# VH-VL binders against q28qc7: the designs that were tried, part 1

All scores and structures are predictions.

Target 1, 156 residues: q28qc7
Amino acid sequence: MTDETRQGRLILIDGDACPVKEEIYTCAYRHKIPVRLVAASYLRHPDHPLITMVMAGDAFDAADDVIAEAAAPGTLVVTGDILLAERCLEAGSVVLNHKGGAYTANSIGAQVATRAIMADIRAGLDGQGIGGQKPFSKADRSAFSNALETALRRLK
Structure headers, positions and changes below count from the first letter of each chain, unless a header shows other numbers; Kabat numbers aren't used for antibody chains.
F, E and O are the ipSAE of ESMFold2-Fast, ESMFold2 and OpenDDE, as the mean of both directions, binder to target and target to binder. V2 is 0.75 times the mean of E and O plus 0.25 times the DockQ between their complexes.
[cut] stands for letters that were removed.

## First folded at step 1 (VH-VL)

Design p01 (framework fv_patritumab; at its last look DockQ between E and O 0.04; V2 from the best seeds 0.00; counts 0 for: pae E 15.2 > 2, placed apart)
Fold by ESMFold2-Fast, scan of step 1:
Structure p01 (fold): chain C 156 residues (1-156), chain A 121 residues (1-121), chain B 113 residues (1-113)
Amino acid sequence: as target 1 above (156 residues)
Amino acid sequence: QVQLQQWGAGLLKPSETLSLTCAVYGGSFSGYYWSWIRQPPGKGLEWIGEINHSGSTNYNPSLKSRVTISVETSKNQFSLKLSSVTAADTAVYYCARGRGYSSGYWYFDLWGRGTLVTVSS
Amino acid sequence: DIEMTQSPDSLAVSLGERATINCRSSQSVLYSSNNKNYLAWYQQNPGQPPKLLIYWASTRESGVPDRFSGSGSGTDFTLTISSLQAEDVAVYYCQQYYSTPLTFGQGTKVEIK
């Protein structure tokens, strides 16, 4: 048996844009929870029995579909994609963004609506009027690691 | 630079609850796991458990039914409670900082001075 | 649990001579992906807390004299004191941090002949 079938718990990583992969790996080793790294093409990852790589290909939303199909109670999904987060929450997953913020069923609809409005506003500007994205900081990494530890306790 | 100060009960009767506190001075509490480790007189070291600033704990399975470790992040303190003590719990209790947080497992680079706890009638 | 066994339980070495302490783990503490051994060594003087000497099996902690060295991989590890000094009379412990619960060896007492 693989570690994925033994525990019933699984961490799914939206790999193409995840800045916290190493933090996820170290936490997974500690709790002996399998990790499935999902991306359009191969990403370098540790050669460890707990870590598996799934190459979804470059079809539209293929990686997101792989993650959403695997999402279930007992899984934790790490993604910055709010639409993927909504799909995973509907499947019963715990979902964290890259800064450790938890997506919840109560707030996700409003966040999706806000994203759509902001996307329309940004499309009307060249992106220089609204304010740029702040770089991912050491404090963001620390916040993520702490939130991940807390969230894994909810995967009972 | 960073220093650990510990305090708590020195003498207990069987069946009582052991309570010890460790305070971190001169450095960040966040980003580390903080452990309790004990040593019976003349014997070796036994890891009790650990906690981080968000309250995430791991306990030694041999002690988990009797152990609670808690954190007061605003005070940079963490505490050990061990219930239903017996003479076998007589030991020097150390608090210690686990370094190597990002590796998922750790070694101890900073130790408190130790608190002798004696369990007797 | 990973059990740590040290040998010998005690040894007597003359000043200036080499002291060798062994530590065996019941399971490998080598993580193949990063090629690191999750093994540390501590020195404990009477009445004091343990002091970190070595981590990652062979990396000496800052401020530790270079007469202390660690070696080994997987399940078999050695702490060497190349030229024993009077202040090295202590009990030495190995510790694995590969998995929880964290475990220590039973200790090796180093004495002067």
Scores: ipSAE 0.000, ipTM 0.492, lowest interface PAE 16.7, mean pLDDT 83
Fold by ESMFold2, look of step 15:
Structure p01 (fold): chain C 156 residues (1-156), chain A 121 residues (1-121), chain B 113 residues (1-113)
Amino acid sequence: as target 1 above (156 residues)
Amino acid sequence: QVQLQQWGAGLLKPSETLSLTCAVYGGSFSGYYWSWIRQPPGKGLEWIGEINHSGSTNYNPSLKSRVTISVETSKNQFSLKLSSVTAADTAVYYCARGRGYSSGYWYFDLWGRGTLVTVSS
Amino acid sequence: DIEMTQSPDSLAVSLGERATINCRSSQSVLYSSNNKNYLAWYQQNPGQPPKLLIYWASTRESGVPDRFSGSGSGTDFTLTISSLQAEDVAVYYCQQYYSTPLTFGQGTKVEIK
């Protein structure tokens, strides 16, 4: 490796409604990988050299564009947004959803998962109740952390 | 249908600053990275750097200390400044659109006509 | 930097015959996560900007004749012109877009024998 590399290993967080930020930070500290937390507006985050808050502003899709434009080989993206995930896969990133599921672009499994995720998102929007968003369980957080560890070992 | 038009000064003295502008017609400016690429006469291609609509840039490390790329999003334009030029900077300079998946980047599917910039003695 | 090396530097091919251009990268440009090779090919006619021919190593750009094909993976890539036409006389460049700086091969000049 040289100073001429575009970016070393990098984690990009889609900050909108990400329930596993703390799990990402903990893993990033362990591996000494920088993290960019991207959102339209300020989000509270640790004051740590590895963690950078990127405020994308209020333009249409600005946060998604910031993430997709930074995505490259050697990056890992965490997002629940399927369309953003597909843009980032095209750019060469490893992409995980909030439960640790990996997206892939060029398999029948990825196409089936994409359709299923879109259906679940529509059902989730219709199934929202007053005062209720399904909390992430300890099992969900552990599954995500394990998937993140595995994905980072693949990251070059 | 989408076109890139580029313009700027073609003759410079050593130590001057090269300044070129590229405008996008008939298409979207957002959703792409926009690059400057140069080609010395009879030689190959060198990527200079890139910018998106929000002003985020990446530069070739070999030129980073001398390069500024900027954007005027309201006019669908982006510009190159290269300071402290020498004869080694004589080249045809192209603007180009980076393309990938639907909104991705990194290979260049659209190029400007090129501008020869000569740095004289 | 990922160095891109083309061979040959020039070749002469009879009209209607096959032309083969090789490109080698100093590092793999295949990303296992999406199984794509981050490799493009361009044609440049004299006095013109480059024109995209092929991306993802083997995908032909719209409007490019089917006599152009790309193959290879990892570090070794080939552009093939199955039946050379007069308008194919040009310089051809490979380009990696796996990492920055984006880099091009030195070019291969193709001419009629």
Scores: ipSAE 0.000, ipTM 0.522, lowest interface PAE 15.2, mean pLDDT 82
Fold by OpenDDE, look of step 15:
Structure p01 (fold): chain C 156 residues (1-156), chain A 121 residues (1-121), chain B 113 residues (1-113)
Amino acid sequence: as target 1 above (156 residues)
Amino acid sequence: QVQLQQWGAGLLKPSETLSLTCAVYGGSFSGYYWSWIRQPPGKGLEWIGEINHSGSTNYNPSLKSRVTISVETSKNQFSLKLSSVTAADTAVYYCARGRGYSSGYWYFDLWGRGTLVTVSS
Amino acid sequence: DIEMTQSPDSLAVSLGERATINCRSSQSVLYSSNNKNYLAWYQQNPGQPPKLLIYWASTRESGVPDRFSGSGSGTDFTLTISSLQAEDVAVYYCQQYYSTPLTFGQGTKVEIK
């Protein structure tokens, strides 16, 4: 909290179904960047001053709203939810998915549109980006770590 | 009883690479961060870096460019490499266990006996 | 980096008397959310690695004699040996683990007067 290097920077984790939390924590330690873990209910997390947990509750999109509200220039958001990513991008955040892919202003619209089409086809509205995904591989983890490192360097 | 044993070459010439290994016996390797710490003769302690069982590392920025810490989980071992050594790298090097869960605790409850590494031309 | 400064550099105390070592951090190592100080104390004997004495600023490690105690909060901490024994002759270090890189004080040498 008193670390001058943390001012204006923040990593926001969409905590539900995030497979790369450990990678985020360790990277955050190296860069001295605070991390805010957001989830519906309590998630185990490191007992460390850089790491905070926000329990958003069970309300629909409660966690998403908390993250989106905190999203701003200088923040990095990690989420697999395309709709949340869009909101955060609009707020000026850098947004990464769990595989290290960056959501960008240029690509997010198309992704959202695709999601909408697929949702209509499936007659579903849950729109969770992680559902039905292949198991998270070592390669995915490595890719994310590299992307995270790159992103944090740019935030400095 | 959990013990740390460490080994490696103790005499190096300038520009060589320091290589040390630490092995954990009698306890869990997972769930901790394992560190290397050095102490020049007659001086204080300097944290070099840490690693966990998954290979996640943190390095002291002062040494980051020259330091590599690796893990071999199958052997419950982790290693230190320090490249381009100079006389300033002469020190007793310790491996140590950071107490706590897999992340967030970095006080050291277990230490190796230390390895003196002397860099001399 | 958080700098740790100990005082004094050396201390001579008579057997049975109180020894007091101070440690100051350049930044607070108190986490307001859990009200814990991320501060540890070590004892180091010649030719041996450091030995953990105190963590969370005031919690004594198992096996450490009661005469050792840690106190303080924020930026100022103290290690106290209530009654110095012959085996307590050593160098003592404070260490913060609030943020990386982890940093130690420069050490305080405790001797018998």
Scores: ipSAE 0.013, ipTM 0.599, lowest interface PAE 8.8, mean pLDDT 89
ESMFold2 (binder alone), look of step 15: mean pLDDT 92; pTM 0.948

Design p02 (framework fv_patritumab; at its last look DockQ between E and O 0.03; V2 from the best seeds 0.00; counts 0 for: pae E 17.3 > 2, placed apart)
Fold by OpenDDE, look of step 15:
Structure p02 (fold): chain C 156 residues (1-156), chain A 120 residues (1-120), chain B 113 residues (1-113)
Amino acid sequence: as target 1 above (156 residues)
Amino acid sequence: QVQLQQWGAGLLKPSETLSLTCAVYGGSFSGYYWSWIRQPPGKGLEWIGEIYHSGSTNYNPSLKSRVTISVETSKNQFSLKLSSVTAADTAVYYCARDYRSGYLGYFDLWGRGTLVTVSS
Amino acid sequence: DIEMTQSPDSLAVSLGERATINCRSSQSVLYSSNNKNYLAWYQQNPGQPPKLLIYWASTRESGVPDRFSGSGSGTDFTLTISSLQAEDVAVYYCQQYYSTPYTFGQGTKVEIK
């Protein structure tokens, strides 16, 4: 089978706790873009030539490192980890969160800060105003799908 | 006690490049964002940009084309360069640490400031 | 950019009296996910850098006297000095850190009447 995928394009999935993998696969098929699923351990994924998986192991930030090393112009990264997103942005990747929000060089710092705030809250450093995280909704899923489509079109 | 010390040339001519350095003493440099903020005489505060210890930067769009912030982690230092200065760039320039946890964009630690005057 | 507007520009208050400074943001700085207001207050004395007083709109920085308090949510915030002391004469700034670029209010000068 001749790989007809456009050379240089790649979707990288942070597989740990990714709620939108199926949407990514579906979109990848339409655009004939290879997908690399990266996680600490094996995750079930479609048996398809476009879909590959890398098991990074359970070492601290192993999966993040694998993704960051693969990040480059022409790649799209899907992650909810702000720190990983920052690394990938620096490498020239397009980065989306699970809700379809794009990380940008101009906003990533503030988002990192937000992450830090949340970490502090969880650690009990500031116990006031703790709000619960909203569950991942159908609307979120739809928003992601739309964002992904748009992003992939731009990668062409 | 963590302290910021900053230094650089305080007098410039138009079109020259402003260069300031800030050094962190008595605390961890890693794990924080570090910012430059300026204040024209008798006026308010303007955020210039920030840098993470790893080198990631965010700049104020109003200054982005002229600003470069760099870091030298081995020395616990970060620097500001502002090119093509004019009289409008006359200000006290402050280095600051972003948030006690190192990531948020409010500033819990400040340098003493460096007055930079741009005059012909 | 989020614009920060303080009011008044200056105020004179008698010793021991309450001083109130207002700050308004052009956009909400309340983050829905954690219900935190990304708003800070600073005090600046002449010839000195700003000093952090309040963060998260209402949390006092360590070492800040109890007479300083922050309140508000969304777009409207207030810094209150319950009993003005001589050492409180300074310029006060609000600052949002909800999004970059970080922006400050124009400042409010507090003087003794």
Scores: ipSAE 0.000, ipTM 0.579, lowest interface PAE 12.5, mean pLDDT 90
Fold by ESMFold2-Fast, scan of step 1:
Structure p02 (fold): chain C 156 residues (1-156), chain A 120 residues (1-120), chain B 113 residues (1-113)
Amino acid sequence: as target 1 above (156 residues)
Amino acid sequence: QVQLQQWGAGLLKPSETLSLTCAVYGGSFSGYYWSWIRQPPGKGLEWIGEIYHSGSTNYNPSLKSRVTISVETSKNQFSLKLSSVTAADTAVYYCARDYRSGYLGYFDLWGRGTLVTVSS
Amino acid sequence: DIEMTQSPDSLAVSLGERATINCRSSQSVLYSSNNKNYLAWYQQNPGQPPKLLIYWASTRESGVPDRFSGSGSGTDFTLTISSLQAEDVAVYYCQQYYSTPYTFGQGTKVEIK
C-alpha cells in the first residue's frame, strides 16, 4: 500500500517544464521514496504505487504554492524556478535544479539578486540579451541522476 | 518484428571486466527502458539493471558497485559492463525490453542470450 | 527486496492433465488504489530465453494459448495449465514488478510423466 511506503521522505517535482521526470521516477523506485508530481493540469506519469499526481489548477502560482506548502525537512524538491527554490530552502527542503545542481540557503539570495540584475540588463537591450543556455544533453541527464542518487541515499 | 541482437565476451578470468552489447532492430529504441538479466547455469533469473534511451539507469543494489549500463542512441544500442568478475558471475546474460516506457518492469522482448564463463 | 518463492521445485504431469504452480511473495504486490497485482509469469524452454506468458497476475500475453491462466492476489499466486501438452515442458518463473529490484521465483520445472 501507499501508506506503507510514505514514512516522512518525499520527492516533490515541479512538473511543468521538468525534463528529468523519468530519472526521478527510476531513482525513487530503488529507494522506495514516494514522488508527488505537481503541475497546473494532468501530466502523464507512471502507473506505480509510489507516484502521485497533484493537479494544482491554473490560479496564479498555484502549483508553486502546493510544492512550497509541502516542503519540509526530509523532502527533496526538483525545480528550475529559483524563486520556488528559495521558498523551499526556507522550509528546510533539499532543492536540486534539472542539471543536478543544488541550491543552498547560503547562496540563494545572491543568485536571485544576480538573476534580477541580468534580467534588467536584458530588458534594457530591447530583449536582445545573451542566450547562454546550452541544449539539455545526455551528460546533463547523467549528472542529474548521479546528484539525485547521492541526495536520496543521504536521506535514508 | 522487433529483434534484439547481443554480442560480447565469452571467456573471462577472475578480476576482469565483462562487456556485452545489445542492439535493437525493426522498432523504436526511444520510449522504453532496456534491461540486462542473467541466469547462472541450472539456476534462476537475476535482474541486473535497466536504462532509458536518455541514459537514466536503475541498478540491482547487490551489483551496483560493479555494474555500469550505457546507451549509444545513434546506433540503437545499450551495453553492460560488470567489473571485478568472479566464478559467481558465470551465467547466460540476456538483454530485454521493459514493457511500456519502463515503468512496468516486466519483459516482453528478449535477446537470445550470451554465455559468459569466468574461470582461472 | 521482495523475495519470490515457488512451489513445487519440479512436477511431472501426464499429457492432457492439469498442472498447477504456486508463487508466494514476501510482501504484498497488490496496489490497493488501482487493485492491480504487479506479478508476471514466464515460460523458459531449454536453450531459449524466457517468454512472457502473463502480466497483472491474470492477463494473458498476446499469442499465449488459453490453457494458460493466472490467478491470485496479494502474496499468493497460481499459474495453471489446464491440459498439459508436450511443448509445455519448460521451467516456469514468477516475477514481481511492484518495486525494484525486480525479483524472480527460483523456477518450477514441468516434465511429462
Scores: ipSAE 0.000, ipTM 0.502, lowest interface PAE 14.5, mean pLDDT 83
Fold by ESMFold2, look of step 15:
Structure p02 (fold): chain C 156 residues (1-156), chain A 120 residues (1-120), chain B 113 residues (1-113)
Amino acid sequence: as target 1 above (156 residues)
Amino acid sequence: QVQLQQWGAGLLKPSETLSLTCAVYGGSFSGYYWSWIRQPPGKGLEWIGEIYHSGSTNYNPSLKSRVTISVETSKNQFSLKLSSVTAADTAVYYCARDYRSGYLGYFDLWGRGTLVTVSS
Amino acid sequence: DIEMTQSPDSLAVSLGERATINCRSSQSVLYSSNNKNYLAWYQQNPGQPPKLLIYWASTRESGVPDRFSGSGSGTDFTLTISSLQAEDVAVYYCQQYYSTPYTFGQGTKVEIK
């Protein structure tokens, strides 16, 4: 891990099976926020100063550990993994799923008052994908982008 | 105590292929980017390219057409091949560890260097 | 490519005196969102590989004596050796890691006057 002098706003992508990487990059460019794409193995990504591929290696849950250890107030995590999401919420991160739905803290001990922001995001995304799983549509991508934009504005 | 040991032929004729190997001892190979960097006579340092333990590479565009970096993860090794060498490729070649978190690109661990001379 | 230019090319300083090395990048290496300068300094003794001294323009690597300090921002950076010691006779390089390809300055040779 880097020296603590690198702390600040940061987007952490759980890169395994994330369908909205391009939407995340586009929003990150607008907000000038660094992105770490974290996965067990290499994933293709833009050659851009804001985007870094972090390969967590071969250990069980290594990618989750990298994300959870970096999670802090001022970070935003995109993941479909409920257990990882809970760890990141406890660390004070804003956490979104791939549809832009916010994960809610299940613990009273949440460090950051993120519930108001996440409730706004969830209300805008309510009713998506309940039941059977579908391939990502253009509407799904737009919904995610809107949710991400809202979350990033509040992250400052 | 992590150490890098590097080896390969130090004297080449023009048009030959430079081939160097770097091995990682006493530490983790996985989870890092590994780089080759060279220092031509009378010039500064030049980053050649990098590789992750999974085999993913990124090369300096100025050298990309002649460079291949590869990895043998089971041996904790990575290698450099530079084709069609000329006298301009005479340099000390270093392997180095790239500190991986974020978009770091500074090098906290270096091999001892290998002088490669391309004869006239 | 971001060009890194050091000055002077060579510097002679009396033992115990201050040595100052400048580095200029052709483009800013400051990312405003995290307020970090993607700039490192290395020391290279004769016959040895470079050794990391400073990263983030001003953060000293572990084990580096406190007489070494880095400063500056954006395009203009300085490495200062507050009291030159005999073992500090070396070539010093700045390096940007803002964007690929990563690039180094041409080096500054520091000698005892």
Scores: ipSAE 0.000, ipTM 0.490, lowest interface PAE 17.3, mean pLDDT 81
ESMFold2 (binder alone), look of step 15: mean pLDDT 92; pTM 0.950

